VH-VL binders against q96il0. Designs and how they scored, part 50

Target 1, 167 residues: q96il0
Amino acid sequence: APERGAERRDTAPSGVSRFCPPRKSCHDWIGPPDKYSNLRPVHFYIPENESPLEQKLRKLRQETQEWNQQFWANQNLTFSKEKEEFIHSRLKTKGLGLRTESGQKATLNAEEMADFYKEFLSKNFQKHMYYNRDWYKRNFAITFFMGKVALERIWNKLKQKQKKRSN

## First folded at step 19 (VH-VL)

Design I21
Fold by OpenDDE, look of step 19:
Structure I21 (fold): chain C 167 residues (1-167), chain A 120 residues (1-120), chain B 108 residues (1-108)
Amino acid sequence: as target 1 above (167 residues)
Amino acid sequence: QIQLVQSGAEVKKPGASVKVSCKASGYTFTEYYISWVRQAPGQGLEWMGWISAHQSYTNYAQKLQGRVTMTTDTSTSTAYMELRSLRSDDTAVYYCARDHSYLPRGHDYWGQGTLVTVSS
Amino acid sequence: QAVLTQPPSVSVSPGQTASITCSGDKLGDRFAYWYQQKPGQSPVLVMYEDSERPSGIPERFSASNSGNTATLTISGTQAMDEADYYCQAWKSSGAHRVFGGGTKLTVL
């Protein structure tokens, strides 16, 4: 019985290169695209007088970002692997080598690659659907906390105005 | 009541594989993730990875990459953890735990644990 | 790998306040979780999101997370609180979790 080669699901290395923004930035900073996920990381600004609710919001945004980065890093790795396997399989079926006579990497035409993309999207449709569901739930939670922070800020401004009127 | 019930103890030889099951009940399985944690005898907790109920999201600890596979069966509300190429240092109690899909709630419910012994 | 460091043991008298620390690089920028484990039992979540308590956890349990240190505080420590305590947080890179080394709390 041929040993079914244990398909080493290569997982993307966890090393997200974090761009460090300048220390004096009073705003959120967007970094360059990550090499694995191709997503631009956001560096969240930390106010000097950050409230507990603001801190919770910041941490929730950070965790959601990391969750998202990891998903796309894994997805891109899977895509790259399956694409390479598809190309190799098709070239083999055509009796073509992996390299041209000029030593260049042999490629498939646009039509053959379109078939790969269609198949890949179809195969991963459910995966993307459930990813989107979880993504929307996370963003809804973030939006809810953004609303709470906004209300807290309004309330604090009102208290300060009342204190100034009483003096 | 929310429960996670794991498979029984396993004894394996070095180089073998083990597959531990975790049956969930008392909640909507498809709305949560399952995390796996192990604990060697007399040692601390080690996070192994987690998986979404629909297997749309998986993430493994770097130390276990290539040797661990997590899967789920939504029809039976069961999670599985397979560890391959077992070593003596893989001797541990293995726990499944519930994890939230979108909130930072930690591992709020745990299985009873499964002892896996790797011996020559 | 970002390692969370805990003291190996803490001892307190009954009725006193126990404090267990968990230290890690930029831990204050991440959510901390705390687990209690008694001998031969599964871990139990006692604190989440730095300072939130699950249902059924006594009010004597509290936690904070600031700078590089998360702290679990048990006020009015009881004999039943004797256990191993583990902190947990997300790693600074990737959607990975890491545990601290654990702290054995002894009630003398």
Scores: ipSAE 0.867, ipTM 0.950, lowest interface PAE 0.6, mean pLDDT 91
Fold by OpenDDE, fold request of step 21:
Structure I21 (fold): chain C 167 residues (1-167), chain A 120 residues (1-120), chain B 108 residues (1-108)
Amino acid sequence: as target 1 above (167 residues)
Amino acid sequence: QIQLVQSGAEVKKPGASVKVSCKASGYTFTEYYISWVRQAPGQGLEWMGWISAHQSYTNYAQKLQGRVTMTTDTSTSTAYMELRSLRSDDTAVYYCARDHSYLPRGHDYWGQGTLVTVSS
Amino acid sequence: QAVLTQPPSVSVSPGQTASITCSGDKLGDRFAYWYQQKPGQSPVLVMYEDSERPSGIPERFSASNSGNTATLTISGTQAMDEADYYCQAWKSSGAHRVFGGGTKLTVL
């Protein structure tokens, strides 16, 4: 029988959050955890008189969120796959089947699983370090634009007060 | 000057694999991502995926999942794209392009392209 | 899958204004990008982040993105502007990019 090559899905499918915030809400909403990344998506509020700078900030936040969701979806998929491979390998080495006599899925003890977690974290340490670096750069950029938007709002309020004093 | 130089044209049989290289120069390779885009003859552009310089981040187009692998070598500032189980419809010019790591600046620099022909 | 739709062709006379549209569901909620491709050449980024121009791109190139439509505008179109133009945006789900089908601009 030709071994159906298990198509190694190396990346998680993009999950569309089905959460829709109330239409009349003037606030950002936090959705339920995504099924792949386990991250809670933020649904950003769009004001009626959104400035170009506010729109740019919102789009940057959205793009960064999608970037982050995709990273953790892929990381969780890799973790699940490697965990399963580790369990199978260890059971085979012990001469144990994948199922117990009761038909339950065979499990490893806590000590053996601790070894897996340590190895996984060690192997992925650099990956997480560079991810964190890029995450900080993205959030720094977002924070910078938040500052610009805050200044723009202050300036617009001052201009409106001056016009009201002149009339 | 910023440059992306790709490997030469390839001719492959159906079911074979191809690996295209993209050597970057003129900028700090580790501060950017590399995207791959292909274009079939007389067709539009198709985004294939992107990778960070340290391979910490990778994302592939859903259509190519399981068949495509992107890698990088930071010591040589080179990105690689491997496509497996080649089909006739994989005949295209393949481009590498630079992406910013934390700003949405688009593909600001492109390689010259690599023609991959899949023929029986 | 978020599909970006472009007209297959646009024709303009020299010195006239060319307008190329890119339509997609909630495209205005994402950044749009534009690429120019001449025959036998690699694509060139002409617009990024909806309306920003890269260095070296002429001021006659402008773009906007609102609602479901991004628009590339070329004022005072020249013969050298004859090319294929592609819009690009992130997909609404995931960190994937998608291109439009492309528009052939002909300068008559």
Scores: ipSAE 0.874, ipTM 0.952, lowest interface PAE 0.5, mean pLDDT 92
Fold by ESMFold2, fold request of step 21:
Structure I21 (fold): chain C 167 residues (1-167), chain A 120 residues (1-120), chain B 108 residues (1-108)
Amino acid sequence: as target 1 above (167 residues)
Amino acid sequence: QIQLVQSGAEVKKPGASVKVSCKASGYTFTEYYISWVRQAPGQGLEWMGWISAHQSYTNYAQKLQGRVTMTTDTSTSTAYMELRSLRSDDTAVYYCARDHSYLPRGHDYWGQGTLVTVSS
Amino acid sequence: QAVLTQPPSVSVSPGQTASITCSGDKLGDRFAYWYQQKPGQSPVLVMYEDSERPSGIPERFSASNSGNTATLTISGTQAMDEADYYCQAWKSSGAHRVFGGGTKLTVL
């Protein structure tokens, strides 16, 4: 099954799973979608000889993943709550009950639900804009540390080549 | 000079609400979150939650879910924490602290604290 | 619920090395932070990002974080270092910060 890391996607189907990566894996793992955020968590590999810079990068990526998962978990709950409130308000305005004749939860048609989606997007536009700004800043910081790690690895390879030539 | 200046001490009855303010100066307010931390008399620090400067993201400690509301006013560089349905065990010093929005810097600057006393 | 466990107290003689531990499940996978609090004062950040020292904090303060344990180390301990010390980290879920219970450092 295809899995993606901690991605900012709320359209993916949600699922409940208790995935456990193998011990001593040499690769990052992408877990199943989190029930609340709909994001797939990354389970990071920890090498035996991780440098201080590599540790800092990994920890920043882990914290950023948690930061992102909690934001979307909060937004998904808000979306669900406001959706139900919108449906109930519109059903009440139409003089309809909260349940159908069969006892099932009453809903609105697709055109009526489009009004909710437009309203929700408009109310949350500024919030999502500031989230995107913070997301970009976090990813810029991660990219900066990735560059530092890459430079460290290049320097170590050059040092190893100089040692081989001297031997 | 970076400062976080909090509102004065308050005395409240059980069931009331309290709202503590925290005015920031000396730094770009919108680059940091504000965390709230409390400390009951003779006890340790308890993290309450954090809020982004634009109010786009709040995160509350589970113990306080449903009783706490954090807000900000970017035009005055001020953060607010409101705690509702007060109980006697909410008696504490309440601190605001800044929390970097994207770097792992911890709580590098703290307010002076606001004593909130809840008594019958 | 994430729990960070600290010893309630640590006593050292002046000039000796003090070691304050903070234990939590897989704490070494997280950034650890340390705060000093003297009576009647606000906390002061003394270590961040596991082992980084803020400007103005003496070099005798150092810290490490690996496995399940973060450690704050004060070498050449002075009477002015007598305070309560708190560790802090992100908890394993929920994007929350959590403090340890605190350690009272006594310099005898």
Scores: ipSAE 0.693, ipTM 0.875, lowest interface PAE 0.9, mean pLDDT 85
Fold by OpenDDE, fold request of step 21:
Structure I21 (fold): chain C 167 residues (1-167), chain A 120 residues (1-120), chain B 108 residues (1-108)
Amino acid sequence: as target 1 above (167 residues)
Amino acid sequence: QIQLVQSGAEVKKPGASVKVSCKASGYTFTEYYISWVRQAPGQGLEWMGWISAHQSYTNYAQKLQGRVTMTTDTSTSTAYMELRSLRSDDTAVYYCARDHSYLPRGHDYWGQGTLVTVSS
Amino acid sequence: QAVLTQPPSVSVSPGQTASITCSGDKLGDRFAYWYQQKPGQSPVLVMYEDSERPSGIPERFSASNSGNTATLTISGTQAMDEADYYCQAWKSSGAHRVFGGGTKLTVL
């Protein structure tokens, strides 16, 4: 049977979180860990009288969340692939099969796996640095909009108090 | 002035690979992403994926997974898109476009496009 | 897959208001973008973040995004506005982008 060439997926499929928060909730909800990223998605509450600025903030937070989930999903896929390749390579070098006599998947010892982790972290160091840079920029933008929303809410409360005093 | 200049038109056979280049100028290349979009003759726009300037983050359209590879060269401010195992339905104009790394600004600057023709 | 649906064509008389819709499941929960493309040219961003105009885009261009529908509005439509218009948004799942099918605007 021709070995169906395992389609090298370089990117993880987008996990559709099937978690739906209760319709009557007035709070943000945290879903279960995503299958691919292992990150817990936040389901943002939408107020009935959401301002345009609040909506913009919510959309920006959602986009940043999706950006993060996709990054870690890709990293986890890469990690799993490279880990498997490392194990296979080391077992082959030792003259060991991919399966034990009991039919279980052969594994490496903790010391050999520590070498893999060190190498993987070293190789991906720059990647993580640039990710962190962009993550900080996104969060800075979010924080800035949070400040604007806070100011808008204060102003709206003050206007409502003035209108109540004038009547 | 901000510019994205793409490589010239390509003619390829089915099963071949094509690599299109996109040279960026007029802005700090490392602060933005590059997206790739294609358009088949008489058809709409199709998003292919994006890449960060340092290749730290790449995201491909699901339809193109396994066949597309995006790369960058920060020293020359150039992005590359390679498409493998070409088919007749890959005949399209391929565009590079600038994308913000942290702001939802859309594709604000586009390359002139590169026609890739896949014919027997 | 999040599909953005646009009407294939819209016709308007000069000086009238053109309206192009883009429909998608929970599109109002995502940022919408609009691109203009003239024949043989690269797309041009005309609207971003639902309703923001890039520099150089005329004030007659406006947009909104609510519920499941984003709308591009061109007030006082001119002959030069004849083009294909594409909406874009992020997919409901993942950091992927999707375009609408495009709308051909004809100025009669």
Scores: ipSAE 0.879, ipTM 0.956, lowest interface PAE 0.5, mean pLDDT 93

Design I21
Fold by ESMFold2, fold request of step 21:
Structure I21 (fold): chain C 167 residues (1-167), chain A 120 residues (1-120), chain B 108 residues (1-108)
Amino acid sequence: as target 1 above (167 residues)
Amino acid sequence: QIQLVQSGAEVKKPGASVKVSCKASGYTFTEYYISWVRQAPGQGLEWMGWISAHQSYTNYAQKLQGRVTMTTDTSTSTAYMELRSLRSDDTAVYYCARDHSYLPRGHDYWGQGTLVTVSS
Amino acid sequence: QAVLTQPPSVSVSPGQTASITCSGDKLGDRFAYWYQQKPGQSPVLVMYEDSERPSGIPERFSASNSGNTATLTISGTQAMDEADYYCQAWKSSGAHRVFGGGTKLTVL
């Protein structure tokens, strides 16, 4: 279990939750769809010589990613439903159909869609605030265990140096 | 003393709804989720779902097919579980259990259970 | 349909060691938890985070989790340990908890 690999794997989860600004569109606040919908198989390697502390860190990171993915999967369903309802109601107000004359789905421009994103964020502000709090606490716990793993590796290296001198 | 106290037993007909309460005391309610677990007579434990204290995150077991709604009231430190469109196989003891919001502590405290009987 | 499989029963003599297994695909990649339930009572957490013991649980309770199997071990088994035992873990998708089917421990 290399020290560099464990330290570098912590970066992404913390960055996503800390930088969701309220003035930006709801899409960035919810997170990219490809993070949740990657259908390609991934190769996961678990070394047989993991320490108990390293195992605990890995399990915490895996659970936190699944906890986060499920939250946003739930929110994405609600977001998609409310988005279509918003577009439908605005097209009806303009006297337009759901399809263009070419048969394609009618859409709203970016300024009009910004109104939807602001409404969605406003209605879900408290929910997302408590989600961010729990996300931060989970990542703080992960960072704490990453520090413990780093100290464990340093102490193991020092013990190996002492054994070599004792030989 | 950490304690979860549930509402009393219910007898319901098929198609009705039931709402079970779970009042928490002795700990900071907002630091934990509440999980609901049921147990049919003579059978094992079945996880139903969990809800965060502020109702910001709710997750339900697939088997319940949108028939369950979980809510909380932080001012009274109380969680609620409502199960709709009751069927005879919903007869069970329903437990609430404390579930840590960000540490892997498991269900460390349980309510006393609420028997819900569904019969014609 | 149990994602986690436990033997329906385990019998031991007083003073002997009882072992209760819980099998699931890649269970060793998840935290495992163990609960004791005596007749007419609510479940009680006896092990968490694979091998950690809550305060108030005797040291004769221990647990491990690796590969596809978690194991609860009770050394020096007493009559008061007769109960149903359930393992629990997160399901690999959907952020759900799942219980094993339960194991009845008898002490004769």
Scores: ipSAE 0.682, ipTM 0.873, lowest interface PAE 0.9, mean pLDDT 82
Fold by ESMFold2, fold request of step 21:
Parts: sequence; C-alpha cells; structure tokens
Structure I21 (fold): chain C 167 residues (1-167), chain A 120 residues (1-120), chain B 108 residues (1-108)
Amino acid sequence: as target 1 above (167 residues)
Amino acid sequence: QIQLVQSGAEVKKPGASVKVSCKASGYTFTEYYISWVRQAPGQGLEWMGWISAHQSYTNYAQKLQGRVTMTTDTSTSTAYMELRSLRSDDTAVYYCARDHSYLPRGHDYWGQGTLVTVSS
Amino acid sequence: QAVLTQPPSVSVSPGQTASITCSGDKLGDRFAYWYQQKPGQSPVLVMYEDSERPSGIPERFSASNSGNTATLTISGTQAMDEADYYCQAWKSSGAHRVFGGGTKLTVL
C-alpha cells in the first residue's frame, strides 16, 4: 500500500539525512523514494570477494536503475510543464486571464482538459513504448549476466566440493 | 558503412544560436541514442547530453541545462543540437556520436565534427 | 561534481609499455571507457566496459578499472599509437557521462 510506505518514511528519520544505510550489510536493500522520480532505489551489496562477472552485473544494474530514475524525473517535470503551457495557451486563445477574479490559478473545464490528457496520453504512450523497449532489452541483458553468475557460482561450489574430498 | 555526417562549420556572434545536424546511415537509427560532445580548441572532450532516436528521452549536461536543445527526425535519420545564447567560450568542435540504447558500449562511431566559432 | 583526472602527458619509447591512468572517486564502481584521438581526427573508441576491446583495436590495448583508478595499457607501443587518450565514465547521479581531461601519449 502506498500510504504505508509514505507513513513509514515520515516516522523514522535519523540524523541530518532521513535515511542512513547500514554500514555493513550482506544484502541488497531498498532505499527511500527518490525526491525527483518517486522511485525507490536498490542499494547493491558489494562483497569483498566479488568476481569480475559479478562486478559487471552489479554495474549494469546500477546504471539501469539510474537510467530509469532519470527518465521518470524528466517525465514528471515535462508533464507539469506541458500541462501549464496547454492551459495558458487555451486561456489566451479564448481571451481569458491566467487568474480568476479571486486571484486563483485559472484552469479549463473538464471537456477542455480532456483534449490535453488525450494528447499527452498519446505522447506518453509512445514514450512509454520506446522506454519499455529499452527497459526490456536492458532487463534481458541483466538476466543473461545473472545466468552467467549463477553458472559461475555452481562451478565454484563444485570446485569447493572437490577441495573437501581432497582435504 | 556506418557513418555520422555533420553539417559544415559556422561562425556566430555572441548571443546568437547555432544548430548542428548529424545524419546517420548504415545502421538502425532507432536502436541507438545520439550523444553530443564538444571540444574547445586545444582542450579536452566535454559531454553535452544525449537524445533517444524517437525524442522520448533527453538528458543534458548540468552546465548546459536551459541553453541546449536536442532533437531528432527519424524519417531522415538525423539528429540536431541547438545551442542558444552563445558565448566566446562555446567556440569548439561539436561531435555527434552514437550511444547504445541499452548496452554499455560507449561511443563507438563519431561524426567528423563541426567547428563553431563565436567571435565579436 | 565527479571529476576524472588524467596525467597531461605520458612518454614511452617504441616497443615499451605505456600506462595511462584515470582517477575518480569510486571509479571502479562504474564502467570505464577509453577513446583515442589523433590530431585533426574524431575520437575512436579503444576500450569499453572497463576491459572490453572493440573489433579492429589491436590486442596490445588492454584496460582495467578498480578502486578509484582505471588504467589503459598499451604493450609494445608503436609510433601510430601517439595520440590523445580520454577516459569516460557514467556519472553517479543524473545519468550523465563525464570525460577525463585527456593524456597526450608521446612515442619517442
């Protein structure tokens, strides 16, 4: 539930930052929502004995997460900006002011706003499609490396099993 | 086979704008981002930003936010970079380079560069 | 802002091994890339993903990336390797790329 995440975030701050990652952790963990994207970052565990293949997988996952967070941060800003520009343009075309007589921000009625949402949804659908293509291809690459890491770990367990027999 | 061909050199006054084109050929344009990199005379490379082929994802270097606009035209396989409010320290060779949309391959192909000179 | 620091120049004799460093805070946690640029030419990618070599790049080019330092190594250095070399990495925040200041390799 969304409310549960927000409530827990607000109730447990520590120090000058709201979140202080564990100094020593043997697991990946999920951090608080990013200020600009509202996505929760994964903080990857870096073991002391990480293999080159494990390092490559971790780096690819980190870059993909940063790539994803920046996309949604940009999308949030673009939505807000384009919404205001659409409203201002339509009000200007109708000869209306940007403020009501009470001084509140003027807006468009529901029918007029439907034009914006339809236009933005069409644009966002295309953006989401292209983003998903790149996201899925990144996911396939990550999955491929996960498989390689899994095979590497199985091989190392077999070598350790042979070591126990010889010792 | 794979080529990025850029528009010709330009001379501009301070305060003007410049728009550099980068026409791609020999590969699937929509599978790559286009990055823009500049190099002031006698200086190093400076990354400016990248844009996805469908213009769905644009990312600009922090120092250029608000002054740079990158666009594409998929029907002509062409990327564009516009830099506004030019200053003398914007004098540089401007490169386009392709950037893989989902793999960390770096900038494997570069345009020939476009010299932009900003002088009074 | 993350900074990638390279020595301004490196000199080697023909046939010797050249080593060009690129230093940045926790650079070993990011992919590093290397580009070669000869005078009057566009850069050419010579190493990517820390240690991978593009097709067409001689085997005498190798690279590593650990801790705060990425290193480009050219064994059996030839006169044709004389160029400027730039490292590049993905910046930790904002999904941006950053280049090092460049290193002029001189083969004497």
Scores: ipSAE 0.649, ipTM 0.859, lowest interface PAE 0.9, mean pLDDT 85

